# Designs tried in a protein design chat: miniprotein binders against a7ua95r516to809. Part 193

Target 1, 294 residues: a7ua95r516to809
Amino acid sequence: ASLSLLSISDLVPDLQFIFFWMSNAIEILYFIQQKSPAYMQTIELMDDKAGSKESLLSATISANEEAMTILEEVIMYTFQQCVYYITKTLYVVLPGLLDCNPFGTEPSSEQCRRAAGVCVCAVCVMPEAVRRVVSVFQTTSDLLQQYQVHSEIQSQMFAYLFFFTNVSLFNQLIDKGPARGWFQRSRVLQIQASVKILLDWAKGAGHNHLAQKFFAKFCSTVTILASPPQQLSQMSWKALCAEHPSLKPVQLHRILTQYQLMAELGPLPIWQPSSEDEAYIYRTVDLLESFENH

## First folded at step 12 (miniprotein)

Design je10
Fold by ESMFold2-Fast, scan of step 12:
Structure je10 (fold): chain B 294 residues (1-294), chain A 86 residues (1-86)
Amino acid sequence: as target 1 above (294 residues)
Amino acid sequence: SDEAERMALDARRMIEEAQRLVEQGNHEEAIRLLLEAVEIAARSGDPYLLVKVAITAIVLALQTGDEDVIRRAEEVLRRAKELMRS
C-alpha cells in the first residue's frame, strides 16, 4: 500500500514540473554565457564618450553577475528537489534487491518453445524488486532527456543516485545481513545477479563510468562474499586490501569475519590484519558509510 | 536613444514591482505585470531586462500553486526567449 503510494509513477507529474523549470533556467544561463561576450564587445566598440561607455559596461557586468547568481540558485534548488523525491522513492524499493531471487523465477509457458520433445524457454525475466529500482533510474533518465537537461547536470544526478544506492545497500548488508542470512553463499549469489542487472542497465544508459565509481564498495563486498573458499583462503590480508581499495580495513575485516563464520567447507585460514591496519579495525565509526560524503 | 532609455527605466520599475508582488504572495497581479513588462523590456534594447523577466517568471512558477499563474508564467518565459533570440 505504502509502496504503491511512493512509486516513481506517482511522482512523475511533480518531477516533470521541476525538470521543466530547471531545464529553462539552465537554457537561460547558457544563453547569457554565449551572448554576454558579444554584447560587451558591442559596448567596447561604441564611441569613446567620457563616462558613458564605462558606465554602461559596469552596469552590464553587474546585471550579468546578478542573473548568473539567481539562475545558479534556481538550478540548485530544483536539482535538490528532484534528488529529494527520487531518493525518497529509492529508499522504499532498495531493500527488495537484497531479498529477491533472480534464479528462482520459472520461465513463462507462453514464451517457451519445444525442441526435441523438451520445453525450452528463452525468456529473461527481471525480478520485480530489481524492476522497481530500474524503473526509478529509467524514469529519471527519460525525464532528463525529455526536458533536454544539460549533460553535466544529468551526470551529477546519476552520480548522486548511484552514490545513494551504494551507501544504502552496503549499510543494510553490513548492519542487517548477519541476522537476515544475507551472508549465506546462495543469498550472496542472488544479490550479485540482481546487482549485475542494475549495473548492466547503467552501462546501457551510458553511465558505466559513474556506476563503476560509485558502486565500487558494494561490488567489492559482494565479490568477496561470492568468492570460492579455496580461492579466498589463498589470499593474504595485504593482497585482499590491494584488490579491494574501496573498503576500509574495518569493513574488510567485518566482511571476512562473516565469510569465515558462514564457511561450509573445511577450516579457513585466519586473515590477520597488518600492524598498521590493526588500530583501525576496531573503529566502529568507520564501519557504516555516511550519506554526507558525496 | 532617449526612448530606449525610458523603456529601460519603465521595464526595471515594472520588474521590481513584480518581484515585490511575488514576495507578498500576490501572484495574480505579479504575472499580469510581467506579461506587460516583457514587451517593454524588448523595446529597451537591454537583453538583461528580458533575462530578468524570464528569471522572475521561473521563480514565480516555482513558488505559486495556481495553475493559471503557472500557464501564464510559461507564456512570459516563451515570449522572453523569443525576444532574446530576435
Scores: ipSAE 0.731, ipTM 0.931, lowest interface PAE 0.7, mean pLDDT 82
Fold by OpenDDE base, second read of step 13:
Structure je10 (fold): chain B 294 residues (1-294), chain A 86 residues (1-86)
Amino acid sequence: as target 1 above (294 residues)
Amino acid sequence: SDEAERMALDARRMIEEAQRLVEQGNHEEAIRLLLEAVEIAARSGDPYLLVKVAITAIVLALQTGDEDVIRRAEEVLRRAKELMRS
């Protein structure tokens, strides 16, 4: 199937398979971790027939270590497969979030149209583009809960998905934003509203801290771009760096330069990078975020 | 008991053979052995043999493309888990 047609719903059967085995592998791993100390103690308490006890203990330790290693590999493999499928779906739906007008009367989703009544639930009032993104996260959450995946693994999954989402949105905004008009104030306000809906969902799903952490760069970018010219023109480079520590100097410089062009502002000496940062603003390799750093 | 020790040895041998069969790609024979081994492992009273059965079933399920083998691996896993909790 072409990547363009891939929906999260199409991947549910595959994800269910992977989550089932991942959850069971985790459960067995925890069983070993909990029972191994007690079992080793029972061996230690056995009557030492000359040299047999030490050999048995060593063999048991080795067997447990091997079992744990295999289970960890299974967990890692299944985790990576889940991330792979989910991120492919996100890759398809995330561009729509930047083009979304949340203030427009977009028609309700086909699912809500089948319900004879105007559903005013939070999902039904979401713009379609936002709803598609939220649906990926919600489906992931539902599957993790259905298979009772350990909370730590759930947190790691959402951490990565939020990281991926932030990198994707940030890179698209920085790279394509000027050409697509996403730096225009009206468009920025639309993006800000759309991201707020996503963050509100994450908060409601219990992932507020992770969302705030991993969306920081994209949110900082949108916050700067949404700022009125009268306000932003009064902020020094140092003040902006301090307020938006998630942004590298080269990133902040690019954002301010594009803002200046969009707002038709003359040169602003107050936005001039410090002598310390001047060397870094030209590091174009650091402009876009990497997916490999997680 | 001597009987429990014999059962443990038999179960271990069956699990090891099942693992070899998985590595060889003979998933059908591997799952058949695991279905037998899980019951013998349970009777032996050794919880680590059940763990080995469960791990082998998980690995087999992830390596096979055969839906029937996957289903039977789920059965082995379910049974192993039931016996581990007892």
Scores: ipSAE 0.636, ipTM 0.890, lowest interface PAE 0.7, mean pLDDT 90

Design je100
Fold by ESMFold2-Fast, scan of step 12:
Structure je100 (fold): chain B 294 residues (1-294), chain A 86 residues (1-86)
Amino acid sequence: as target 1 above (294 residues)
Amino acid sequence: SDEAERMALDARRMIEEAQRLAEQGNHEEAIRLLLEAVEIAARSGDPYLLVKVAITAIVLALQTGDEDVLRRAEEVLRRAKELMRS
């Protein structure tokens, strides 16, 4: 084992092993689903002498149930192992996304093109920290394709990876943000640009719906922090809750408090809670997100 | 037929013995029996015996640290899948 950060490429041999056996277990499961009805029908067409037909049918049902149970356990185990290795890598590289500057790259004119008056530079605006995160997602996609893993399982894997990424980024920003200066407007805009690169990757990979669903909390957070003060000051607490339903009241209150502090709006807060609104906020206990999904 | 029924019993006994050997850590002997069992399971006409061979090979592959056992588990799985298609 290396003391250095493990790149996703270092884990490819281990992941190939796990994906290989997982894909084979899935294939055997589909064979059972295809073959079982035909075999059961064959038993039904037997002469039924001496009651042996009913015994064979019962034995076949038992064999089917046993096989399905073991295969589901194997598929779940291998799926969890893949997720374990991939999320371990993500956890190490994700904090860098909050600390990088995609605008600090000075693109050469050769690396940029203009569209509707805007300069577009795909390579020059992707910091190494963002590239490391994208590499994890791309390698996962490539392995799922290489081993022809069924699309439903691919979707479940990316749903979990996006869920994990969202929780990790949100918790890092809320917990470490004040000490790291991440709530400063310039830093928020850098974070927003970096997240857009991830979302654009997900769209290109065919996972746009999953990305929209599972990145909602972090996207809402960044959207609020990047909003002009005049815009936020015009909205009531109820309106903000309705606009950002993915945020718990205590989370929204924390975000607005940090925004007010960084915008230096003096004694007049952007959001002024009533006594009932405060009771509602403080009734919600959890500030940080759990990695347990239910 | 009597022959198919005999094959089914033989295959089931071999698979159960392979599972016991694997549980005891004797992966080399377990995979040797599975390679023999896969052909007999096919001749039984019971598709669940081929499935059981395949599942046992997958489980053994995930548990073994022996590269030779792993390679032979891949062989058992490949053969079982081939026979399932026939």
Scores: ipSAE 0.733, ipTM 0.929, lowest interface PAE 0.7, mean pLDDT 82
Fold by OpenDDE base, second read of step 13:
Structure je100 (fold): chain B 294 residues (1-294), chain A 86 residues (1-86)
Amino acid sequence: as target 1 above (294 residues)
Amino acid sequence: SDEAERMALDARRMIEEAQRLAEQGNHEEAIRLLLEAVEIAARSGDPYLLVKVAITAIVLALQTGDEDVLRRAEEVLRRAKELMRS
C-alpha cells in the first residue's frame, strides 16, 4: 500500500502484535527485578558446601543480568517498531493540520455519519484533519491501555510522538509556510485553533505536561504569528527571546522577518538582534529541527 | 531433591537446545521443545528456568512469521506466567 493511503487503523493488527510482546517482556523484566533479590538471599542463606555457594551466586547473578539485558533489548526493539509505524501514519496526516480550517462547515466524519443522529461529541465536532491526528494518538493510547503497558513506557511513547509532531509541524511551517500562506493572520488563527484542539485532547488524556513541553516550539511560533502587529511591534528582540525561550535566535529571526514581510511592516529597529545573538541568527543549520537525538 | 535437580538440568538443556534451534531458523522444533521445557521447569521449582523459557518464547515469537509457532509461543508464555505467579 502506498504510504499516502496508510491509516492508523490499517496498522492496528501489527501494533497489537508488537504491544503484546512488549507488554509481556516488560512484565517478565519486572518479575525478575522483584524476585531476584529474594532469590539471591535464599542462596546466601544456604549452607556453604565447599565454595559451591559463591559459584552458584555468581552464576545466578550473571544469568539474571543476561536475562535483563535481553529483555531490555526486546523492549527497546518493540518500542522502536511501534514508534516507526505510528510516526509513519503521523507523517501522512500532520500536513492536513496546517491546511485545516476549523471554523468552516466541514462535513461530519464518516464514522459520525453512521450514527442516525447529530453526534455532538468532542470527536464529532473536530475538523476532519484534526480528528485524523487525534485518532492516531487515541488509537495509540487505547492500545497501550489494552495491553496494560507500564506507565513509564506510555509516557516515553507519548513524549516521542509529541516531539515528532512538534518537529514535523514546526519544520513544515518554517519551510513551506511563506509559500503556502500559512503566515497570513487568518491562516495562523486557523492553525492556532487546530493545535488548541489537539492540546485539549492531550490534556484530557492525562498528557498535559508532556504536550506543553514538547509542543513549546511550535506553539511559540504560532503565538508570535497570531499576535497583532500593534502588539508585536512593541516587543523588543530581548523580550521576545525571554518570552519564547524554546526558539533559537535563528528561528526567532526567521519568524520575525517573515512576519514583517507578511504584515508589510517597515524595518523595526526594536526587533534587531542583540550583539550577542547576531552571530547566531545566520546559523541556518539550526533553523530546522532535527528528528535525531531523541 | 535429586529429582528436582535432575529436572532442572533437563529443562536447562532443553531451553539451550531450543535457543540453538531458533537461531538456526528451526522455529517449529524450538517451540516444541519449549512446550515440554515449561512443564519440566515448573516441576523443578526453579523460577529462573521459567523466566528463561518465557524469554526464549518472546524472542522466538519476534523472529518468526509462522502463525502456528506464534500461537504456541503465546501458549508457552501464558503457561510460564501462570507458573511464575504460583
Scores: ipSAE 0.664, ipTM 0.895, lowest interface PAE 0.7, mean pLDDT 90

Design je101
Fold by ESMFold2-Fast, scan of step 12:
Order: structure tokens, then sequence, then C-alpha cells
Structure je101 (fold): chain B 294 residues (1-294), chain A 86 residues (1-86)
């Protein structure tokens, strides 16, 4: 189904259905984990006059294993379905974040209050494109709260959504950035400001640790591209690798090449890969990130 | 007790029949039987029978696009959860 063509609001009724069943499966799993030991103890304390105690215990262990297997399958299925549809919607709205200008646009009262849900101030300019991305995260948060999904599962869902967002934004910037003018300094500063709005939302929502962990690659990229030429030219290749460990050699080399070109630093490369890293800068398979968790 | 053992046996038979009806595509009758089974399962004292009713309702709801079957499965699950909390 082409649900990626729909807004997050259009998916809410279907997502509510899936979140409801996922939440209930998790709750039943929790009930089993809490009650099983006490029930097993009750069986062990029974008088075994008929010689059936061990049979009952075996049947109970079997029932527990069957229930756990089915519940884990249901939870996995519903979690994957939620993530699938949310990320499809996210993928459609994310490129807009790279094209918007938070310095020259004015937010409506609606955009500031509804899209952010957590303190993004009346003083802040939130472009429509950023609001759409924040709206996906806010709607997800609202659904998790509405169905009282366990906090561990909430963390796992946002970990994946942030992972997906990081990979999608990084890949788009690296692959399409040169043709779209996204590496121009004025555009990089706009991207940096837009990303800050997104990260501020995550912090306000209680997901700062996850955002810091899963946005590392894209944040490193934007940080390098936004650096003043005098500051960046004073850093060696080794120092840049140490400062930005999330970036692979081929990725760092591509970023620095684009930076050197746009900053008009001259034809001679300032940042030279180490001899050890030179072999890796030609590995095109390592340039773009995979959407698979490794 | 002997009464609890009878309740457990009755609940197991009803759940198995509901599962068989669901496999045959008779989702309406399966849900109706699960709604009856949930009360008997609670009285059995075996928490796994109540869990089995709840799981069966969830699986059935996920397999069907019928709004009426969904609403009734939700009712079975709501009742099962209430009894789990007691």
Amino acid sequence: as target 1 above (294 residues)
Amino acid sequence: SDEAERMALDARRMIEEAQRLAEQGNHEEAIRLLLEAVEIAARSGDPYLLVKVAITAIVLALQTGDEDVFRRAEEVLRRAKELMRS
C-alpha cells in the first residue's frame, strides 16, 4: 500500500488500531512474567495424592512457553507495522527539512504549539517543513501515551525513528546535496538551525539521550560543514577523524571535498587522508548508510 | 477444588472450540464463545486460561478486517484484562 503518500494525520485511525493491540499484548506478557512464579509455587505446594503434580507442572510450563511465543510474535509484528508506516511518512517529509529556511519564515500560532507539543517557544520560527517532521514524532509520542505503551518499548520505537531519520537525512545530504546546493554555507546554516529545532523537540520529549546517540552521524556532518574555514583548516585529518568517529573515511572525505569547494579554499587539498585510510575512500559501497540495524 | 477443575476443563474446551471456529472463518461465533469462556476461565483459578482467551481475541482481531468482529474482540480483551487485575 502507498500509505507514504498520506500525511501522518491520515494514518492515525489505522495506527491507533495497531498500537491498541500491541499495547494489550505487552500488558498480557507483563502479567505472565509477574504471575507465573507465584502460580508455579502454588502447584509445587499441592498435595500429590493422585500422582498428577508433575503432569500439571509440565502442562503449565508448556502453556507458558506457548503464550510467550505467540505474544512475542504479536508484539514484533505490530511494532514492525507501526515503524513501517511511520517511517514511510517520515521519509516523504524529511527532504523538506533540508530545503527550508527557519531564519526567513514566520510560524503560525498553530505550528509553534501543535507541532512541537513540548516547549518550542513563541519566539521561535518553525518552518512548515520542520513542523511536518515534528508532527510525525509528536503524533507517535501521543499514540504511545494514549495506549500507555511500556516505556521500554517507547524508547525502542524512538531509537529506531531517530536512527531512520539520521540515515535518511545523511544519505539525502551526501547523495543529492551537491546538485541541490545544500552544501552552500547559507544553506548549511539553515539546515543546522532546522536540525536544532528537531533535537530540541527530542530533548523536551525526554529522548535527549537517544537523539544524541542516533543523530551522531548527521550532526557531525552538519557541524563540519558549518565550521568556519579558519577553524577547520587548522585541524588535521587525524584530528577530524578523532572528533567525528561516527563518520567513515569515505564519508569524511566527501564532506571535506565539498566544504573545500564551497569555501573556495583553492585547488590543493588541505585535508589529506592517512595512508591507512586512502584505501577506504574509494569504497563507494560505504558512502551511503544502510537502513538496517547492525 | 473439584469445582475449579471443572471450570478449567470447561474453559479449555470452549477456547479450543473458539479457535477451531476461527480457523473455519466463523469469527462471529468464535468471539461469542470467547466472551463466555472468559468468565469461566477466571473462575478456574488458572491464569493461563485467562491469558489464552486474551491472546486468542488479539490474534483473531489482527486476522480480520470486520469492524464488528474487532469491536467484540476488544470487548473480550477488556473483560479478560479486568479479570487479570482482580
Scores: ipSAE 0.574, ipTM 0.873, lowest interface PAE 1.3, mean pLDDT 82

Design je102
Fold by OpenDDE base, second read of step 13:
Structure je102 (fold): chain B 294 residues (1-294), chain A 86 residues (1-86)
Amino acid sequence: as target 1 above (294 residues)
Amino acid sequence: SDEAERMALDARRMIEEAQRLAEQGNHEEAIRLLLEAVEIAARSGDPYLLVKVAITAIVLALQTGDEDVIKRAEEVLRRAKELMRS
């Protein structure tokens, strides 16, 4: 019950705490990495008084390794905590993205109501369900920037968040899509438009490559489902596999089967899996994506 | 100098004791020792002692649920970082 009301704004204080310590741990780690070689060199240049130099060097190396290990553990721990909190908020808001109608006159968000004027900014014209998802990513970006977190850690954070988002959206679409009518062309076009807004945000935030990489499976699914029957019915199984390499054979087969049912198409021999893929289309264990394989 | 070496030894002992106290759940006494140790470490001229103080403060802040201890850990960290840049 309480998790359904959790917004990213409610987690900002906790995230600020974690990001503060993570950023400082990273800073100290880099300090050690930069200073240690010079310090070791100074020890190496000292006069060797009866083997004391070697002992001091060994002790210094060991102490540095221990310090780096502890800092890496702290960074990993804090990173995991951030991901945990952020993914909880994503879990709550992501289903709304699939139900969103971006072409509808949804009332402007309460936040834009505070400005007496019609704000025509990209965020204000964004559908509420999309805005909630973007807000999670934007808040994360803002916090990472505020605490000057190293760019590599930022990239890893967004890589994971995009991965999580893709897995969540893909699994929901495949599992619940037929029952919820998300495979209907009109609904698919809405989903496609909503995802485009998210991808445009990611591009604007400097994460275009990561977004393209980690959303590939969901985007491929939506692209196939958005294709007109006249166009898709001309594409062979092999052509579809080649065009959508992110999809496993079992996934592509499921999508095409549901598309065929939705579009009331008769049997299409050109969509028949190759003899090589025929064994794989029945691997239902590979149908849904796992969150653990990242 | 003999004095710097003595200070380094004292700082090291204080850091180790702070770590032991933190592991025992005595976070308040641990942070008190770190606040003293950071200044002694700075006077010793050993930058690695400052690093050890900073790491101990970070770990302590993440382990404690006490807001006052966290605030004092931030102070230790800030001071250690200031001295590391000098």
Scores: ipSAE 0.700, ipTM 0.912, lowest interface PAE 0.7, mean pLDDT 90
Fold by ESMFold2-Fast, scan of step 12:
Structure je102 (fold): chain B 294 residues (1-294), chain A 86 residues (1-86)
Amino acid sequence: as target 1 above (294 residues)
Amino acid sequence: SDEAERMALDARRMIEEAQRLAEQGNHEEAIRLLLEAVEIAARSGDPYLLVKVAITAIVLALQTGDEDVIKRAEEVLRRAKELMRS
């Protein structure tokens, strides 16, 4: 029952209502921004009508400021409501992405035998968990297009959704990953493939720049964990910090520690932090990301 | 001009009364006044009165649970936008 209430499909009518009024508020805001200077100029160029010109100009300035303030508040309110509904749905579906296997459902014998004249046992398909996440992003994109919301507002919305997704996935992987087995190499490769599907969707939707910016931390984490031991052992702490500037020293150290624990190949070279970074490595308060101010 | 000034005063009073009624929960009477106010605001020649009618309708629609009031708010907004383009 509760889970059904968190489906994006169940929230579409509420989202349509909110997007409709948000779109109209934005349109009126643009009308004011375009027409206000010309109207005020017209008043200023008028002959003084029994000393009423100054009063009319003052009243017009006041009306403009009041209208702008209320419209900005309405737009903020509706934007925040849409983000609230969408991220609430994302929060429920995102953990599934860390547990799914995109390298195949059990193929039916008929699907596997002669696909394009080649029989393959391992295929990369979109798992239902990944489909659910993509569906949230696609529904959001469709609604923004349906209500003709300007591209700048669309970019702001996807910036926040990608930011939220990145923080949620990163925090879950770092906090729960060891207990869930998510740092096992086979699981990391599955996670990497699932994330690739999300990034490919974002690129297809015209949001590649936003996805690269806001997924940087989680992508860095997955990239390190998916690196072969031979490749990773050739990199110094300084080189790893330079390759992954989105990661804080404590985050990088935690990831490398988990990598060493999961690589059952014997002792790996020790990645030693700089003396300046050492003080920050064990500060628990800096390990997880905040959903505020990125 | 004298007529336009009278229309402006009438529109302001109607918008203020609609806002007061909305705050009291009388959404049906508030939207009825706004639908009347939109035509008078247009005749005033003051674009900010049309804007204020439109904003008041949007706020009312977001606050009301009454589907009929929402439909009438959509009508007020549609009419205000048409008059803004004229």
Scores: ipSAE 0.724, ipTM 0.927, lowest interface PAE 0.8, mean pLDDT 83

Design je103
Fold by ESMFold2-Fast, scan of step 12:
Order: C-alpha cells, then structure tokens, then sequence
Structure je103 (fold): chain B 294 residues (1-294), chain A 86 residues (1-86)
C-alpha cells in the first residue's frame, strides 16, 4: 500500500489514540515475525498431492511482504504524528526555559512546604517554565510505558525530541539572545541551571546517553558563556575548536564575540581560524541549525 | 480441508469488499463486514488473513473522524488479537 493513504495533515486526534494505534501495529508486526516462519515451514513440509504447494507458498510470501510493508507504513505514520504533536507543544514552551530563574523560583502551594522551621520552596521547586518542558517529556514517557511500546522506538522518539529541543534552544539563544540580554552572565547561569534540571530528568528516565549526544551543541554554548574570562583568554582558537567539536567555527566565533562584548574583558586576542581549511569552513557554513539536518 | 479453503476464500473476499467500502467512505459498513470477516479468517487457519483484518481496522480507524467507527475498529482489533492468541 502507498503512504498516500495516510497524511499527517488529515488527523488532529488526541495523542493517546495515536500511541494506541502505533502500539497495536507494533504488536501485530511482532505476531507476524513469530508465526510466519512456522507457518511457511508447515506449507513447505506438505505433500504436494495436487501441485498446489508452490502456489500456496508464493501466495504466503506475497501476503507476508504486503503485511510487513503496510505495518511499517502505519508505524512510521503514527510515529511521525506523535513527534509532530509533541514538538508542536515543545516549540511553544521552550522559549520560557531561557527566561526563567531557577534560583528564585515562585513556589506553588502543591510543592511548597516548611520543614523544621525552614522554607524549602525556593530550593526544591522547579521553575514553572522548566516544569512545562519536563511535563512534555514525562507525558511522552508515560504514554510509551502505558502502551508498552518497544524500547528501541522509545529511544528513537527521545533522540528526536532531544535533537529538536537542542536545535530550538540553540537557535533562539544565538539569534535572539544578544537583543534579549541572554548573554549576560547572570542570565547564562540561570539558563545553565535550567538545562541541568532537564538533563537530570533525562538521566533519571534512563536517557542519559541520548541527552549527552543530542544536547551537545547547546551545552557547549552555555558552558563557554559560563566560563571564567581567565580560562577562555588562555586558549587559542584551535584549542577552543577542539574542546567544542559540536560547534561550527562560525557559531563558536559568534558566541565568543558576544561573550567578549558582555563580559567587557578588555583587549583579548581575536579568536579566528588558524588554518586556511578552518577559514574556508568558517566562510561557507550557516549560523543557525536546521531542524531537518540529522 | 475443503472447509478451511472455503473459509480462506470467503474471508479474502469479505476483506476486499470492506476495503472497497472504506474507499467509498462507507466506514460503518466496512467495519461491520470486518467484524464478520475476523471469525471466518480465524477458521481458515491462515494467520495472514487475521493480520489483514487487523491492519484494515487500524488503517480505517486512523482515517475516520467518527467515534463510533473508531470504537468498532477497536472491537475488530481486540477480537483479532484474541483469535491470534488461540
């Protein structure tokens, strides 16, 4: 069957229903994988009394190929629909993560408590903006567990969600950060703390390796901006590129230029590519990341 | 057996008719026919016919906006899975 029978634009149902159908398609695929070899062997071992064995075997192989193709299309379609709705929600809530203050969180009555004469609200309560992002990831995890979706597909979904989050946050910080004051040290430290909450959630959920891989660019950016001036000024351009391989040279140069302006570091060496190869790459790459590059 | 061969032929024809009805937008009649087809497919002994009924129900549910049709598609899927376990 053709994927033209299914279109991402056709449906706006509850995410729970899409997970349900995806889970069922995966289960049917597993059933075929378990039963098909035994059934085909039963046909192969039949006495060919009427000369129909070859015809039945050919029809069975054809039926298997058709079923596998359609199930793959259904699984891919439902996976893409889940990702579409989840990332649409993430896109709305992610900018708040760059503007929140985790060091002075406004406590909710639900999570605020007084323990032995000490108020713990400010140190234990997650900022509302970070809580919204975490809740999207947690709801995704809960749905994958509720419908018993295979761990490989769970890993692929979180890989994409972390990739999307990384690109979205990086692009917003680079593009809008200077105008919004996000490159100021106090704001960078707030962003770093907020990102740590997100990464700690991922570690607790069993996705530490995926988070480390797919958040590398944004984490490198925040690490540089949070670095003491003395450490940064002691490094050559080549050394900085080597320490932050996830960043393109043009991206690293933009970050360092903004760091120098905000930190008022005085006369520092101009951080520029040392080799002709690096200079060539610097001139030809785009500044912002694409959501379609993988 | 002759009975199993007849069941397989009947089930295949019913599934094809259900797919044709679904293509015409007659989702309710398509799902009714799939509920009948699932029992006959099970009696054929061909696991691919049960799988084809299940797949057709899933695709129909994903294409329809009708809650009643979706509920009946879930019923077809539940019955097909039950028969797959037996």
Amino acid sequence: as target 1 above (294 residues)
Amino acid sequence: SDEAERMALDARRMIEEAQRLAEQGNHEEAIRLLLEAVEIAARSGDPYLLVKVAITAIVLALQTGDEDVIERAEEVLRRAKELMRS
Scores: ipSAE 0.627, ipTM 0.888, lowest interface PAE 1.2, mean pLDDT 79

Design je104
Fold by OpenDDE base, second read of step 13:
Structure je104 (fold): chain B 294 residues (1-294), chain A 86 residues (1-86)
Amino acid sequence: as target 1 above (294 residues)
Amino acid sequence: SDEAERMALDARRMIEEAQRLAEQGNHEEAIRLLLEAVEIAARSGDPYLLVKVAITAIVLALQTGDEDVIYRAEEVLRRAKELMRS
């Protein structure tokens, strides 16, 4: 199937397979960690028959370390595979979030159309583009819960997915935003509303802190762009840097420059970077976020 | 007991052979040996042999494209886990 047609539902069988083995590997790892100390103590308490005890203990430790290493590799591998499949689906649906008009009468989802009644549930009233994104996260959450994946691994999964989502949305907004009119106030307000729905979902799912942390850059960008010209024109470069610490100087400068053009504002001396930041605003390599090193 | 030690040695040998076979791509024979090894491991009373069986089953399931082998690996894993909890 072309990547463009790939839905999270199409990947559920593959994800179920991976989550099953990941969950079992974690369970076995936990078992080893819990039982190994007691077992080693049992060996230590055995009668020392001519140095055999030390050799047995050493062999047991080595075997335990090897087993743990293999399990950690399995967990890492399966985790990466899950992330790979889920991020592919996110890559397909995330652009729709920026083009979404949450204030428009978009037709209800096909799933809600099958319900004989007007479902007023939070999912049914959600714009289709937002619902598609939420569906990826919800399906992931449901699968993690179904297979009782350890809470730490769940948190790491959502941390990465939110990171990926933030990087993707931020890069698209910065790169394509001016050309697509996403910097227009009306469009920004639509984006802000759509992101709020996603953040509200994350809050409801128990991931509020992670969402706030990893969406900070995109949210800061949207907040600046949503600000009225009368308000934003009164804020100095230093004040904006302090209020939006997640943005690099080059990123903030780019956002303000595009805002100025969109709002048809004359040159604003108060938005001029400080002498300290002046060297950094030209670092175009730092403009877009990297998917690497997370 | 001497019998338990013999069973432990046998189970270990079977697991090692299963690992070797799996590395060679002979997943069907590997899983067959694991199905036998899990029961012998259980009788030996060594919990680490059960762990080794379980790990080998997990790795084998992730390496194989054969649905029957995967199913049998799940069975081995289930059995190993049952015996670990006993």
Scores: ipSAE 0.686, ipTM 0.906, lowest interface PAE 0.7, mean pLDDT 90
Fold by ESMFold2-Fast, scan of step 12:
Structure je104 (fold): chain B 294 residues (1-294), chain A 86 residues (1-86)
Amino acid sequence: as target 1 above (294 residues)
Amino acid sequence: SDEAERMALDARRMIEEAQRLAEQGNHEEAIRLLLEAVEIAARSGDPYLLVKVAITAIVLALQTGDEDVIYRAEEVLRRAKELMRS
């Protein structure tokens, strides 16, 4: 099947398979952690020669370490597989979020109405492009709940998904934004409203802290672009850097340059970096973000 | 005790043979041995043998493309978990 035909619904059977085995590996890991001390105590209480008990205890410790190592590898492998499939689906649907209009846009879909009243009805009030992104997050949440995956692993999963989403949206906006008209004020306000729907979803799902942390760069970018000209013109370069610490100097410079072009605030820039700040901007060459989170 | 020790050795050998067969791509024979090994592991009284059976079944299910092998791996895991709780 074509990548453009790939949807989260198409991947549900594969994801159910992976989550099932991951959940079972986690359950066995917890069984070992809970039962190991009691079993070792049983060995200690055995009526046998000291050498026999010591040998059995050593073998038990070795078995425990071997089991823990393999289970951790299985959990990591299955976690990475889930992330791979989910992020591949996200990558396809995320660009649509930058092109949709949530103001006065009420999606009416046969697919949406089919699911109405069964847990998916709320998604129907979102623009279709936003609904596709939310559906990926909601399906992930539902699967994690269905297989009773520990909350710590759920948090790690959404941390990565939010990180991936932030990097993808930021890179697309910075790299393709000028050609796509995404820096136009009306489009920026639409993007801001669309991302707010995602953030509201995350808050409702119990992931507000993760969303605030991992969406910081994209949110800062949209906030600057949506700022009134009057507000931005009153801020120094130092003050702008302080307000938006998630942005690298070269990224902030690019954003403000685009803002000046769209806002037409006069012949001079809203901001003028000092000679030292300007030198620092040109020393930082990494405009786009890496998908490696370290 | 003597019988339990013999069952522990038998279970360990069966699990090792199942792992060897799985590495060779003989997933069908590997899972067949695991289904036999789970009951013997339980009778040994060593909970780590049941854990080893369960882990081997999980790994095999993730490696195989055979739906019948996956189905039987789920049976092994279900049985191992039942015995772990008893």
Scores: ipSAE 0.731, ipTM 0.928, lowest interface PAE 0.7, mean pLDDT 82

